# VH-VL binders against q95uq1: the designs that were tried, part 20

Target 1, 197 residues: q95uq1
Amino acid sequence: MSDNHEEESNVPAYVPGKHVSVDQLKQQDAEDEALKRYKESLLGTGVHAPKDDPRKLVIKEMKIQIEGRPDTIYPLDTKELIKEMKTKPFVLKESCHYKITLTFNIQHDIVSGLKQTNTVYRKGIKVSTEKHMLGSFAPQALAHSVTNPRHGWEEAPSGMLARGSYTAKVVFTDDDNEEHLSVEYAFSIKSDWKSDD
Short names: E, the ipSAE of ESMFold2; O, the ipSAE of OpenDDE; V2, 0.75 times the mean of E and O plus 0.25 times the DockQ between their complexes.

## First folded at step 5 (VH-VL)

Design M15 (framework fv_sonavibart; at its last look DockQ between E and O 0.53; V2 from the best seeds 0.00; counts 0 for: pae E 4.3 > 2)
Fold by OpenDDE, look of step 6:
Structure M15 (fold): chain C 197 residues (1-197), chain A 124 residues (1-124), chain B 103 residues (1-103)
Amino acid sequence: as target 1 above (197 residues)
Amino acid sequence: QVQLQQSGPGLVKPSQTLSLTCAISGDSVSSNSAAWNWIRQSPSRGLEWLGRTYYEDKWYNDYAESVKSRITINPDTSKNQFSLQLNSVTPEDTAVYYCARETYDWLSGYFDYWGQGTMVTVSS
Amino acid sequence: DIQMTQSPSSLSASVGDRVTITCRTSQSIDSYLNWYQQKPGKAPKLLIYAASSLQSGVPSRFSGSGSGTDFTLTISSLQPEDFATYYCQQSYTFGQGTKVEIK
């Protein structure tokens, strides 16, 4: 029995606010200049969502940051690149400190209560599940960036049992449990940074 | 083409050890892309996974909780085979035993090649 | 523990019929459901892996669909050789089987 320590990260109970559409937000509080400025700061004046892309969340990049090491960047602008990422596992040295940054655009509407669920597998066996509440995101000109952990670093597992190849899937869902994105990636935990090429 | 050939006795006495072997052809027991499994089937318990062995820098084993205390799965790289040992058998261990190759499509593990099966009866 | 529930446990069909078998899992694991065919005295044979991928050499009349906790195996036109027991599998848990019999 692998103790699936579901570390329920005590993310404060996000109370889902009423889903207000961007259009409704634009129409609401027209008289409040401060709110207008805030809305403008969030929505930008000119971010036209592509008419041909109905997606609300568009991933752009996944970045693996390892303390003392160069960043590993996966461009994810196309379906082909997303598929390619699966063939390019990154390496974590045991006990290294790392974090993952996801860059994405929000289109058309506000995505409320965006949640990231990361599931890790080893040889088809689920070894861990992590859930992160990311928050609510509005369409804006600049891509959003979310780093996990938000503060500090994650420590890679260590020991003989930790070493090996892993596959993972990250899923992004909103408060309505709508899946906006799924990304699959691979990594290995090694004793050193030298890829046994 | 991958082939799995099972061998071993079909009759075991209670409290004895069930021993089966699965010979692999067309693949290596040390393949990093596969795991080697034992699965049994009985009318009472259906298809039941028992355990696996696989190589990834070192040998690993996973066992079903139901048999964990009694089961050993060992690879033999010299013969390109793996074995099942199940200790202290009872009539409840009467089943058809299968060896199977487990392979993966990213998040999905599946059994693509199976041995022919071995009926093992536990009887005095 | 993962629980697998197949429905129906058995069905009777005729050659040419469309047959649908459902499998429900207790855990939502994306794309981790496989389907097997077993004939009497034979080992299970892989039909579908990763919910919808057809195993090489398996006839195209077999298809798999579903996501989350609900999955389906479909035989578009049942052939004489398709009378067998079918099993779903997730992780290391198998369904109880669905026997497809001749009507």
Scores: ipSAE 0.405, ipTM 0.755, lowest interface PAE 1.2, mean pLDDT 88
Fold by ESMFold2-Fast, scan of step 5:
Structure M15 (fold): chain C 197 residues (1-197), chain A 124 residues (1-124), chain B 103 residues (1-103)
Amino acid sequence: as target 1 above (197 residues)
Amino acid sequence: QVQLQQSGPGLVKPSQTLSLTCAISGDSVSSNSAAWNWIRQSPSRGLEWLGRTYYEDKWYNDYAESVKSRITINPDTSKNQFSLQLNSVTPEDTAVYYCARETYDWLSGYFDYWGQGTMVTVSS
Amino acid sequence: DIQMTQSPSSLSASVGDRVTITCRTSQSIDSYLNWYQQKPGKAPKLLIYAASSLQSGVPSRFSGSGSGTDFTLTISSLQPEDFATYYCQQSYTFGQGTKVEIK
C-alpha cells in the first residue's frame, strides 16, 4: 500500500512505425535533392578532403600579429605540429598591440556556429576564459581567415603584475557541441623584447 | 631527487608571529618551472593551502584569503630556501605545517615533493 | 569556489581487495584533479596528477579516471602499505579525505 495519490496517463502507448504517405515520400525525395543541389552549390565543383583525414576543421596556421613587428606564424595543419605548439611560446611586450589570426579549412561538410573557448593559466591558476563565435563555414578551396579582435588591436596587459609565463588551451566547438580541435600553447609577457641573455 | 627540509619552533604563544623555514635541495628556489607552497593540516580544517612564492621575471606571491592579511612567504636565493611568517597567531592556527613544491602538467599544478612537516601548537 | 566532495569518508578493506574512492566537484574542472596518499605522521605523497597520470615511483595498482565533475581513484589489489588516508585536490582546494582501514 502507498499513501501517495498517483494517476497513470490515459494517453495510449506510442507505437513505432508511423506511416508516411506516398506524397510525403515524394516531397522528402524532392527536398533531399534540393538540399543536395544546395550543398553542391555552396561547396563548389571539386573540393575533396584527403582520404586518410577525417577532420572537419584543419587549422593551417596561427598568426600572431604585433603592431610594428613582423608576424609570427605557427603552422598547425598536422597533429604533430599541434602537439609541438606547447614547446614554441611567443612573447608579448607589456602594452603592445596585437591580434591573432587563424587560417583554416573546413573538410567533409559545413560546420555551423563554429566557436572557440580560450582559457589562459598562470602557474596552474585560471586567469581568464574567453569565448568567441567565429561563424559558419563551408568546405572550399580557399582557406577561411578569422582575426581576433575583428577591428583594431588588443592591448597586452601592462605593469609588474601582468608579466610572466602563461599557458593556454583553445577548444573549437560548433552549434551541436561537437569538439573539433583542442590546441595547447604558451606565451610570455615581458617588459621588453630582449631575452635575459 | 628533490628534498625539502623544514625548521622552526613548535610552540608559539597567541598574538606572536609564527616563523618556519623550508630548505631546498635538488632544485633551485628561483626555478621558473616550480612554485613553493605552504600547506597546513588540522583536524578541524583538514588540508588547507596558505600561499606560495615563485620566480619568473620577478618574484610573485599568492595567498589564501583566510590568512592573506597576516601571512608573508619569502624566498632566499642565497640559501636556496623559503620561509613562512604568520602574524598574530591564535589557537586556530594550531596545525602541522608542510612546505611543498608545485610543478605542472601543462595546465595543471600538483604538489610532487613535500617537507617532513612541523607540528605547531599555539598555546600559552 | 569549486566545492569538492569525497566519498566514502572511510572504508574497511582486506589485502587483495579492489578499492574505489570517488571525488565530485561542483563545477567542471576538465581533468585537472590530483590524488594524494597520507600515512599517519607523514606528509601527503602524490599518487596521480591530471586525473589519470601516474606519478613516477608509484605502483601500477593505483589508477585514476574521470573528467568534468566525477573522478575515481582505484587500487586494483590492496596491499598492506596502502592502508592510509587519500585526498583529492584541484587548484588550491583539497577534499576532506577517505580513510582506508584494515578489515
Scores: ipSAE 0.228, ipTM 0.637, lowest interface PAE 3.7, mean pLDDT 83
Fold by ESMFold2, look of step 6:
Structure M15 (fold): chain C 197 residues (1-197), chain A 124 residues (1-124), chain B 103 residues (1-103)
Amino acid sequence: as target 1 above (197 residues)
Amino acid sequence: QVQLQQSGPGLVKPSQTLSLTCAISGDSVSSNSAAWNWIRQSPSRGLEWLGRTYYEDKWYNDYAESVKSRITINPDTSKNQFSLQLNSVTPEDTAVYYCARETYDWLSGYFDYWGQGTMVTVSS
Amino acid sequence: DIQMTQSPSSLSASVGDRVTITCRTSQSIDSYLNWYQQKPGKAPKLLIYAASSLQSGVPSRFSGSGSGTDFTLTISSLQPEDFATYYCQQSYTFGQGTKVEIK
């Protein structure tokens, strides 16, 4: 699959705000044509709300892209697959460049100020917490896709002190601190791409 | 079944080194699924974690901030045991000392097997 | 740096009573909370790990629940062997204990 979604054209990033309904937002924009166009780019031209699924955020996939290596892809479109993710750890070579792409649908209402909080542990001791603002996302038929970092690459830590096995939890919350998703996963940092290093 | 057996002196003079040993049966000190801890208990501090040792790709140690300048925990794979050394003890180090196996449920650990405890009194 | 407070610090109960002990953390935790039982002169014994998972060999009258900042240990029908002190623990921090005594 090719990534036809430009983050700037499909998913307005890093626009935190109050959680308002789609109809209220369109009504408030009646006087300013520039603001109206901006709000319409955030909302799309309509809403897509499955009646029997109350979730605002429905994750579909998480992809780990490593520069110069095949992608690691986690399908996450069922509760079983989300729970299963922690049984399938991925490997990062120290100092490698990587990025993570999350694919999800938003339904029912806008999710404002979605942020990702990632907490990493080594044998029960917290070693880091990273927070990334993902932006605000309106309901639409097509899935949203966000990549962290938005530009360039993240660099994996290096050295004997960084190598080892890690467990982690990533949590997605909005401006109201409502939790939309929580995933537990694992990875290791190795000196080489060998499975037994 | 896993059992932890402690040994070491119960009376230590101030400024000296407290030394305890924990022998493991039914598991290996180098198990990649466990960590080996020292925890003490006193009326004034309650249960207090002191530190641990564990093996993954090499040996690692983690020590509580309150004691990290004075503590050493060493594994001994040939005897299947691990030790506690606490230097420069004071009467505030008087406590019951426990060794414990730590097991993980992914994000956090729990102490599922404990040694019998050693009462250590620091006094002249 | 997360502080843990158990409630109550002690209680009196009769055999057959339902006993509830609460552990509250100063901040929401990502880790799950564990529960231990300690009888006089003995080491602590693990009862519940990961907030609600029962350790092997622990009677089913013990249960745990909770998330975030509020966690509960419940003994559905207190037995004579359950008079003890109970501790919660997360990461490398223990609660101050809750002593369960004969009424």
Scores: ipSAE 0.244, ipTM 0.667, lowest interface PAE 4.3, mean pLDDT 82
ESMFold2 (binder alone), look of step 6: mean pLDDT 90; pTM 0.938

Design M16 (framework fv_sonavibart)
Fold by ESMFold2-Fast, scan of step 5:
Structure M16 (fold): chain C 197 residues (1-197), chain A 124 residues (1-124), chain B 103 residues (1-103)
Amino acid sequence: as target 1 above (197 residues)
Amino acid sequence: QVQLQQSGPGLVKPSQTLSLTCAISGDSVSSYSAAWNWIRQSPSRGLEWLGRTYYESKWYNDYAESVKSRITINPDTSKNQFSLQLNSVTPEDTAVYYCARETYDFMSGYFDYWGQGTMVTVSS
Amino acid sequence: DIQMTQSPSSLSASVGDRVTITCRTSQSIESYLNWYQQKPGKAPKLLIYAASSLQSGVPSRFSGSGSGTDFTLTISSLQPEDFATYYCQQSETFGQGTKVEIK
């Protein structure tokens, strides 16, 4: 659903914000249309994956929530968006409280024992590896959601050693050791926020 | 365009401190996209990474475990160079020492420019 | 922590030969492997980074392939200037080298 107003525009389009607002509205309309087509497909055929999409795991989005700050949302439901993820780093202030939510669909067959392995690097040096069992999931119309941590907040590291730029790779596998998805992303830990972070 | 020029002594006595410098042209030692490394090569150990220094919001150092207690790598932004100090040298530290720039393709660090090398002999 | 093994340690070849050098790692490293060429008395020179990306200025006869634990450097038609020692590298770890000698 696009937000259309029947009234004359109450907000004039000024030159400085004109192009950004137009791009945002066009992107929103395209996303609404894609969602409508997806729902129509499910209603017509039941729970069926697109014929030309072999993926068993489709991540719809990754949401990064930081206590006291706006959410950062990355749509990841295409291979192109996943490849672009590493060019869009997010920022964590040292000692900030954060959590990450994955929203995803399962296609074609049940995935048993879905787990993620997240490896973080600094200047090519591995600094941590964390593994989380997510569970077993079936194909269904409604998306699944998993938040880490499941309750409360995770605390970002602090101190001189913690500050800097990081890259990370998360790999999703199952009980049969099938690799479903790999996502590369980047983030920075800083002593304070910037106005555009 | 990027060049690394090394200077330092070729002969050092056991128990003394080895000191080498690497002068950078065509790039800044404080460049966010690079790290600055010392690597040595000997017949017995082959190519051996010793450590790096790099600038993010502050200066950071990483050192190889084998030399961590004896090594210091220091950047000098005013001279656009970085140095190696290796304390308490032994004949096992005899090697050709190279400085090198490390550049990153996402998580893949690689050494794209190298200094000419300095042969260091530790003997009395 | 990761160990790297190059094979062979040395080989003899003639101009025009296809030469293949292998690097194996003790653990998966995806595609984070680089290849270097070193001539006597000179510093190593970067040939290939990220397993298969050719460094600017390096002849197209050099190619890299592989992922995970098995990696290969290929010289499709060996030239006189290619007689050298070749090293693979991942992070702070280098392979022991492969010397390519004239037959």
Scores: ipSAE 0.006, ipTM 0.502, lowest interface PAE 10.9, mean pLDDT 81

Design M17 (framework fv_sonavibart)
Fold by ESMFold2-Fast, scan of step 5:
Structure M17 (fold): chain C 197 residues (1-197), chain A 124 residues (1-124), chain B 103 residues (1-103)
Amino acid sequence: as target 1 above (197 residues)
Amino acid sequence: QVQLQQSGPGLVKPSQTLSLTCAISGDSVSSYSAAWNWIRQSPSRGLEWLGRTYYESKWYNDYAESVKSRITINPDTSKNQFSLQLNSVTPEDTAVYYCARETWDFLSGYFDYWGQGTMVTVSS
Amino acid sequence: DIQMTQSPSSLSASVGDRVTITCRTSQDISSYLNWYQQKPGKAPKLLIYAASSLQSGVPSRFSGSGSGTDFTLTISSLQPEDFATYYCQQSETFGQGTKVEIK
């Protein structure tokens, strides 16, 4: 049951806050079928990843879209850029509406059931953990794209207790529990936008 | 808690338009993470999804192919409700009609709240 | 479009029995399957979503399992209030239902 002291909810407390449409679920089904067909094609024509890059998941960029503000784009396709993410925190204004898009390539083989686990900390204390299924993806030249939430917006927290600096760790795994990537990032929740944001 | 309340006539003559409304309490019809659906049930076809309306940056509608040419689902933000209009009804449209909220999350889309249902008989 | 097949179409059971209902899909749907309960004259009620997640307020005797094309709904100890018709659902498609009746 939802252990909620405000309004009653039929959404269980353990259910992830991010949402995906029925249309996106149908698209994921179609992509699963495409994966089966692509696997058959791979045996004949072949698609080849660079042999000097063993990564199966290569995130090209993360785009943060805030309602009424310009998009913020972080390129993440090298280990150096991923390490720099922690030194370039983004800012969310209290109660702002935002969404995040990941653009990525898959290399070497099909990744089945790609999932992300995002854990947020404040002053070393874990404040939330969210798990999201992204789907199954095949190697292809054109990058894949996933937006969270697909429909609508996430709302940033508000209030004096919510304001402050946060760190987060996102881990990408698949159906075989293989860990593909771990990214650490930082963000702040502020009462208003910075003049240079 | 969310509650859906249906209203509309139970008897409709062939060739007329069926009009039903679903009033929402405990949630907003423009809620970003919800879609608002009409589903009907008959002995011959079982449970049959008819369509949905939902808000993102603008309003969207999806309709089942079987009714697409005759159906309109419209939100009303001022009254916090949505409606079904089904044109040119035939006896095959006789069914219990339900409105339902569809909640979307990364694992599933599911119908978590339903209206009480309206029995619609199409007969001369 | 995806075809859904529930089995059995109906079953008779006694209070305290373990009941299993199966849903099979014509193609792989990963874990995107939901289960509903419907009592006569009432709207369907969500029991399980995403194949195995129990909806808030639903008794723990209900459980769901499966992935891909084969899914099951289990009632570990049937209660009088559980005599109903059960439906699986994927996206816009519903199964044909399984009626659970008193033996």
Scores: ipSAE 0.000, ipTM 0.447, lowest interface PAE 16.2, mean pLDDT 80

Design M18 (framework fv_sonavibart)
Fold by ESMFold2-Fast, scan of step 5:
Structure M18 (fold): chain C 197 residues (1-197), chain A 124 residues (1-124), chain B 103 residues (1-103)
Amino acid sequence: as target 1 above (197 residues)
Amino acid sequence: QVQLQQSGPGLVKPSQTLSLTCAISGDSVSSYSAAWNWIRQSPSRGLEWLGRTYYESKWYNDYAESVKSRITINPDTSKNQFSLQLNSVTPEDTAVYYCARDTYDFLTGYMDVWGQGTMVTVSS
Amino acid sequence: DIQMTQSPSSLSASVGDRVTITCRTSQSIDSYLNWYQQKPGKAPKLLIYAASSLQSGVPSRFSGSGSGTDFTLTISSLQPEDFATYYCQQSETFGQGTKVEIK
């Protein structure tokens, strides 16, 4: 009785991350120590961290998925590609259904309470700030994947006031307020998809 | 201290809607560190997770496949509580219903705080 | 969903006994398994999380071990207050329970 999209969002494989703040758990020292020991035990499971790469968070790609349209994929695994991201805007039609998936690796140590803060600008003016808890992630060989929204689709705004060109800055931080990465990107909201005529 | 307080015991007739609430003290229903669950227990089926609600930048719900078509879990930030609505109940829905907090992390998800339980009987 | 099977379904034991119960999963869950204790008329109580981490306030006679698909809960020396039903859990799935009864 539920559609396939809703079914996918409710299976464990489609729940991308866990949401917990280590800072909020600090009230219980015994739990903090147990969690710390558990995290340290995971680092001994044969995960290989590159010795010459100090990054804890490595974004492999950002995928823009729009219902009924081909995916747009942005590779982000080099400094050059991250810097160039904002020169390659994507288009959202008014009221379209979309979601964004990040694929990333964690290196060296567990990142607790990874958060993204996404600030959107229009003509240099801040129009929104959204914060998303992504979860806590351990080093592992296979990349992690996080989709926003976690369930279903996000709906693009509509109307004359919503149409236009936007820039955005997403900043990734953790529960210790360490900044791991900042990425600038661009998009536009239009009344219709690009056409030849 | 975090505590969960549930609505009292109830009798519900077949085909009607079961409605329960769980009031939260010592934590916020919109806390990023928590997911808020409904679980039921019967002798025949044991412990069954029914669903959860949780806040990130917006509210999300996850539901068990067995009840997905009949269940709604709603947070209420003004009252600091969350509710369970289960439609079209049958005698098979007779169980003790618990609410519980899930401290949700990549490393582990565990239910560290539980409500007292509400016995729900579905009979005519 | 992942299936979890506990063994045994019930056991009889005496105070002072070493009690071991097992939980097996239909697929690997790494160490993301939790153990709960439930006494009649009460809600379940968290004992162990992440397979082997002892919850604050839980006596040290309780311990958990295992990873992948095979997990154990051990009570090193059973006390009168330990007669209860024990459940393993991973995400949305619970085991069927193991009842520890007085011999």
Scores: ipSAE 0.000, ipTM 0.457, lowest interface PAE 16.2, mean pLDDT 80

